# Miniprotein binders against q8wxe9r568to878, part 36

Target 1, 311 residues: q8wxe9r568to878
Amino acid sequence: EEEITVDVRDEFSGIVSKGDNQILQHHVLTRIHILSFLSGLAECRLGLNDILVKGNEIVLRQDIMPTTTTKWIKLHECRFHGCVDEDVFHNSRVILFNPLDACRFELMRFRTVFAEKTLPFTLRTATSVNGAEVEVQSWLRMSTGFSANRDPLTQVPCENVMIRYPVPSEWVKNFRRESVLGEKSLKAKVNRGASFGSTSVSGSEPVMRVTLGTAKYEHAFNSIVWRINRLPDKNSASGHPHCFFCHLELGSDREVPSRFANHVNVEFSMPTTSASKASVRSISVEDKTDVRKWVNYSAHYSYQVALGSIW
Below, E stands for the ipSAE of ESMFold2; O stands for the ipSAE of OpenDDE; V2 stands for 0.75 times the mean of E and O plus 0.25 times the DockQ between their complexes.

## First folded at step 23 (miniprotein)

Design Vj3 (at its last look DockQ between E and O 0.93; V2 from the best seeds 0.77)
Fold by ESMFold2, look of step 23:
Parts: sequence; C-alpha cells; structure tokens
Structure Vj3 (fold): chain B 311 residues (1-311), chain A 81 residues (1-81)
Amino acid sequence: as target 1 above (311 residues)
Amino acid sequence: KTVTVELKVEGMDGPTRRAWEDAMKIMEALQKLPGVKAVRVFMEDGTVYVIYDPSKTSPEEIIKAIEEAGFKAELVSVETK
C-alpha cells in the first residue's frame, strides 16, 4: 500500500523583553521530514507556500492538500537532503526529490520569521535581594493576541511547558544541602496585576511555591525548573495568572554572587500548529494517482525572557 | 484590476513526466508574457488558469503564447476579479 507522510516542524527561538515580553529577536527553523512507502524510484514534488512561486502551480487536483492559510512566506537559507535536485530548486523553486524508501529522513530545512505578533503567553518576573534573602516571583498569563488563543473552539494547547530560572553557581551548594527545596504548591492567593515589589513573607511559608504545575531544582539544567503539563489550564478562570514564588535564605550576604542571572528560559511544544505559517500545498508522485498523503504540523518554542533585575 | 481566464490545453493527460514537462513549458511561456500575474496548470486534463492585467495582455495573446510553445489551447471562460 503506497503512502507518503510529510512532517513540518517549526523550531522558534528568540529573546523577549522583561515584563511585556515584546519580541526583541526571533527566528524560526523549519524542518521537513518525509516518510514514504512507494513502489519503484518514484520522483516526488513538494509544493510549499513559497512567496517566490505565489500562485504559480503545476498540480493534479488529487495532489492538492487541505489548508486554511492564505499567507505566502519567504524561505531563507534553504538546505536540502542529497535526494533533492538543488539546481532545479534554485532555477525554478520546485522541490524535486526521490525519497528514501521506508526511512524517515529530513528532506529540507529553512529559516523564516515568526508569523505571530505575540507568543502564546507572557511571563513577568520580579526579583529582590534584601541582605541574605532572595525572592523571585513570576506571573504567567495567556496572550489573547496569539492566534491559537483567539477562538476557544480551535485552541491549541502549549504542552510540557518548562520555565528555567538559572541558579548562580555560588548557590548550587545550597540546593545540594537543602534537599527539600523542590516543593509544589497547588493553591496560593495572588493579587491580580501585582506590581514589582509587592511581596509578602511568612515564617510558615515553603521555600518554593507554584499555583500550577511543579517546581524543583534540576541539576541537569543548573536551574529551578517550573513545569506545567498543559496551558491553558482547564480549571482556571480566563485571565487568571499562574504564579511562581521562590524565597531563598542564604547563610551570609557574602554568598550573594556579584554576577546574577540575566534571563529566564522558556520552552514548550504546540502540536498541530505552525510558528512560520509554512504550509504544504501539494504533494505529487510521478506516474502515480493513488497514493495516500498525510501532512503533520508541530511547533517547538525555546526562548529567553530578559531580566534587568538581580536573581 | 485583474482578470482570470480558463483555458483547455490539448494532449495533457495524467501524472506523467511528459505531462509535467509540457506543463513547465507552458508555465515558462506564460510567465514571460507581460501582464501575466499567476498561472495554474492542472496536469490531468490540461486545464490552465491565468490571472492577468487586461491593460497589458488578453486571452488571445495568452493562447498565442501557448501555441508558440508548441501546444494547442482554447478558451473556456473569462472572469473579472
């Protein structure tokens, strides 16, 4: 039975501003993988929404793939597997290839710009150092300006969210001897719209608290890692911020390092979405009209949120 | 302001390398014609859609360009966009 599957994976990276998470630097790497089960050495053609061929297509009607996007994108720095005829691509923008049989492989990769105005959520972080006391607070809010968040019927979740707070090397010893620091809190009262410097401390509070997910120090990253399985949270009201609190008491003011963290790392995946708006418009197999064709999209995000404050 | 013309090109049938090569020749010929904005070729039956600027070209000139490339085409419909 003959079949071809095209997987389009976007990898977003970038830097966003403190507070409002304005995108300061970004790029998207798009990787296209092929898995095919075709008899013979069938020559294939892949049609993308490449702006350089906008509207100029040679197809069979059965080769047309469903899509809702009308956007055409610029493909930068295209790199190809050896099975692609690169001269044909550079002369005519046709992606002509002979796929490896029954072997998933990367057909091509290219860079694009991020196709959205905002990220799926914002992360606001406030830090303070008062003597040997260090506090970090973060507020996470879903962005209504992100396309996947605008329509609840078509909302696509952020999965396996990981927020990493780099820990200064001087503090790693404290985490080793303070073996209980990885603590989860599912319920906390938080002022909505809290401003920087609005903190409260109690002698009965845990060292680390979250209102969603878990947080613990992870040696593999040298970071406190806040993990959330899925956003938006099904059990939270719209507009509700999700919070992270950390209170650390060092043994001496001399343990506070002169070099502090300048960023927080954010990572997550979004299935069935595209960060680039790259779209497969057609898949053609020479001399064949009865090939099952599948296209999958996914996006992975990994970026830094800038901090101006000491951590 | 653009116009879309639908044409039928004879002899194009199915997903063969020959049909692909013929479609590429037609595409190249039409893209050189002033005023042509977009060309879509359906290989299974030789249907060709051309979006063009009516102040710069016409269905007659489009058909002529296809014929000069070695193919026979006839007009099916014209629709103003």
Scores: ipSAE 0.665, ipTM 0.919, lowest interface PAE 0.7, mean pLDDT 81
Fold by OpenDDE base, look of step 23:
Structure Vj3 (fold): chain B 311 residues (1-311), chain A 81 residues (1-81)
Amino acid sequence: as target 1 above (311 residues)
Amino acid sequence: KTVTVELKVEGMDGPTRRAWEDAMKIMEALQKLPGVKAVRVFMEDGTVYVIYDPSKTSPEEIIKAIEEAGFKAELVSVETK
């Protein structure tokens, strides 16, 4: 059976302000990969939701791919694999190519403006230092301004959410528990629905709490890593923030570094091209009517959120 | 207001290279007309949809442009939106 699979993947990178989580800088790169199993010469035509193609399409009815987006996007800085006829693209905006057989390859990449006004969720983080006591609190809320969050029936989740709080090297000792079998990282206690206030926890051990997911120090990132499998959480009311809390008592105020981590790192994926809104509108294969066609969409977000130090 | 016209072009039997080339000629001819917003060509049977501004062009002008490109077209339907 002859088949062509198109993978469309967004990569969002950026810097986000403290407080309102305004996007200060961003970059959206979309990559299109092809995997095809086609006999003989198989000239292919890929149709995207390119604003310069808007409504001008030459297709078979069977070549039309289902799409959920009605948007047309502006492509910037298009780069193509050598199998693409770039002259045809420049003259007609048609992506004409002869795919490599049985090999997954990057057909093209392009940049777009971020298609949304806000990120899928906001993260507010407060850090406080009082003598030798350090507290870090974060509040995560789903953004109503993000289009995928507006309708619960069509809601696209954030998946494999990772929030990383860089930890000074001096504090790493506090997150380690001596066990007979080696060093184990302290893990957060999960308290659903709990508001975490300043806990006067008298003790040398750090206290970590989360309302959702897990949090622990991870040496690979030199960070406390808050992990959430899926946002929004099906069991949480849409209006309540998810919280991370960490309280650390240091041995002395001298162990408090003069410079805290100025940022939190956030990463997650979405099962759609939510950043670009790039869509495959059609896939045509010359002289072939019985080609199975698949399109997969994804986005990966990686950005930094500026921390407000409350000293 | 936009109008969508459906046309049938004779002799188009895709997904051949010839059908593609013919469709491209039709597309290019129609894109030159004032008021044309979108053109969709189905290569399998030569069905052509044209969305246009009725203040700037007409079904007759659309058919004429296809004919000047070397093809025969017949009006199937007109829809106003």
Scores: ipSAE 0.759, ipTM 0.944, lowest interface PAE 0.4, mean pLDDT 89
ESMFold2 (binder alone), look of step 23: mean pLDDT 77; pTM 0.701

Design Vj4 (at its last look DockQ between E and O 0.04; V2 from the best seeds 0.00; counts 0 for: pae E 6.0 > 1.5, placed apart)
Fold by OpenDDE base, look of step 23:
Structure Vj4 (fold): chain B 311 residues (1-311), chain A 81 residues (1-81)
Amino acid sequence: as target 1 above (311 residues)
Amino acid sequence: KTKTVELKVEGMDGPTRKAWEDAMKILEALQKLPGVKAVRVFIEDGTVYVIYDPSKTSPEEIIKAIEEAGFKAELVSVEEK
């Protein structure tokens, strides 16, 4: 059976302000990969929701792919694989190519402006230092301004959410527990529905709590890593923040670094091209009517959120 | 206000290379017309949909442009959107 699979993947990178999580700078790169199993010379045409095409389409009815968006997007800085006829693209905006057989390859990439006004969720983080006591709190809220969050029936989740709090090297010892089998990282206690305030916890061991997911120090990132499998959480009431809390008592005020981490790192994925809104409108294969066609969409977000230090 | 005209072009039977080439010629001809907003060509049977501004162009002008490109087109329907 002859088949062509198109993978469309967004990569969002950026820097976000403290508080309201305004996007200070961003970059959206979309990559399109092709995997095809086609006999003979199979000239293919890929139709995108390119604003310069905007409804000017030459297709077979069977070549029309289901689209989740009605938006047209502006492509910037298009780069193509050598199998694409770039002259045809420049003259007609048609993506004409002869795919490599049975090999996954990047057909093209382009940049777009971020399609949304806000990120899928906001993260507010407060850090306080009092003598040798350090407290970090974060509040995560879903953004109502993000289009995928507006309708619960069509809501697209954030998946594999990772929030990383960089930890000074001096503090790493506090997050380790000696076990017979080696050093284990302290894990957060999950407490659903709890709002964590400042707690005076007297003790040499750090206290970590989360309302959702897991949190632990991860040496690979030199960070406390808050992991959430899916946002929004199905079991959480809409509008309530998810919280991370860490309280650490250091051995002395000298162990408090003069510069705490200036940012939190956030990463997650979405099962749609939520950043670009890029869509495949059509896939055509010359002289073939029985080709199975698949399109997969994804986005990966990686950005830094500035921390507000309350000293 | 835009209108959509449905046309049938004779001699188009895709997904042949010829059908694609012919469709491109039709598309290019129609894009030059004032008021044309979008053109969709189904190369399987030569069905052509044209979204246009009725204040700037007409089905007759659209057909004429296709004919000038070397093809025969017949009016199937006109719909208001």
Scores: ipSAE 0.740, ipTM 0.935, lowest interface PAE 0.4, mean pLDDT 89
Fold by ESMFold2, look of step 23:
Structure Vj4 (fold): chain B 311 residues (1-311), chain A 81 residues (1-81)
Amino acid sequence: as target 1 above (311 residues)
Amino acid sequence: KTKTVELKVEGMDGPTRKAWEDAMKILEALQKLPGVKAVRVFIEDGTVYVIYDPSKTSPEEIIKAIEEAGFKAELVSVEEK
């Protein structure tokens, strides 16, 4: 049996505000890949939820695909593989192409705006430096306004969450003793809405604590990395914040920083979702009616959370 | 001279593989029904729009076709085009 698979992958990047994580800057790049196993004269047509075709969409009934959204989007800066007839796109907004057989390739890419008002979760971070003492605390909460979080039965997880706290190179020696720092979750002794800079741990050993996931220094990123396999956590109340805490006592006055970092980096993936709400509305394979058609959606998010004044 | 019916299908509450497969079954079932001109299924919330010829079919027959495919649907509205 013959088949065609359309993979729609969104890559979100941006900057969010420190407190409520309002989106200050954003960019979504959407890449569409094709993998097909079609014989013979395989002229294909792809229809997207392009605002420029709204009300004028011409599609055979057999080519109509289930739609992920009622939203129509504007496609910016479209770029195409050489197999696409760009004149047809400019005239009709239909992506007409002859796919490479049994070879996955990028059919097109374009830019869009982020389709949501909020990100799937918020991250609030407090830092303090007092003498040779450095303290970092973070609180992570799932956003109730994000569409994938609307219903627990249909919730789409954030996977492989990575929160990176940049560390100056002179501090790296304080994280060398891996056996002192646990990688598994520990009970954090922090208060919700805690006063910043009020928590200290005695002694000279660095202390990192998390209520979910693991935290350790990772040389590849020159950062303390808080890793969470999946959010929301199935074993936690949906409204309960997840916490990260780090206390570091520096051994030299010249190692004392004026500030820990200006930003925190957040990265994660979401399967079966789109950041752009780009949706495949139709797939046509000329002169074939028995082609199995699949559409997959995924999104990857990588953004900065500001800690101080930005712009 | 067509009408549009809006239906809500139970159990289709997000962009999952199951929702995709269920939507394909509903789409195929309704496209076989005489008098159906167009069908759109929205997998994020289970909304279904059907444009139909009222001389050949009805919202009741459309709901029946969905139920025979193994799903439950609720009538939301009917509009003249």
Scores: ipSAE 0.077, ipTM 0.595, lowest interface PAE 6.0, mean pLDDT 79
ESMFold2 (binder alone), look of step 23: mean pLDDT 78; pTM 0.718

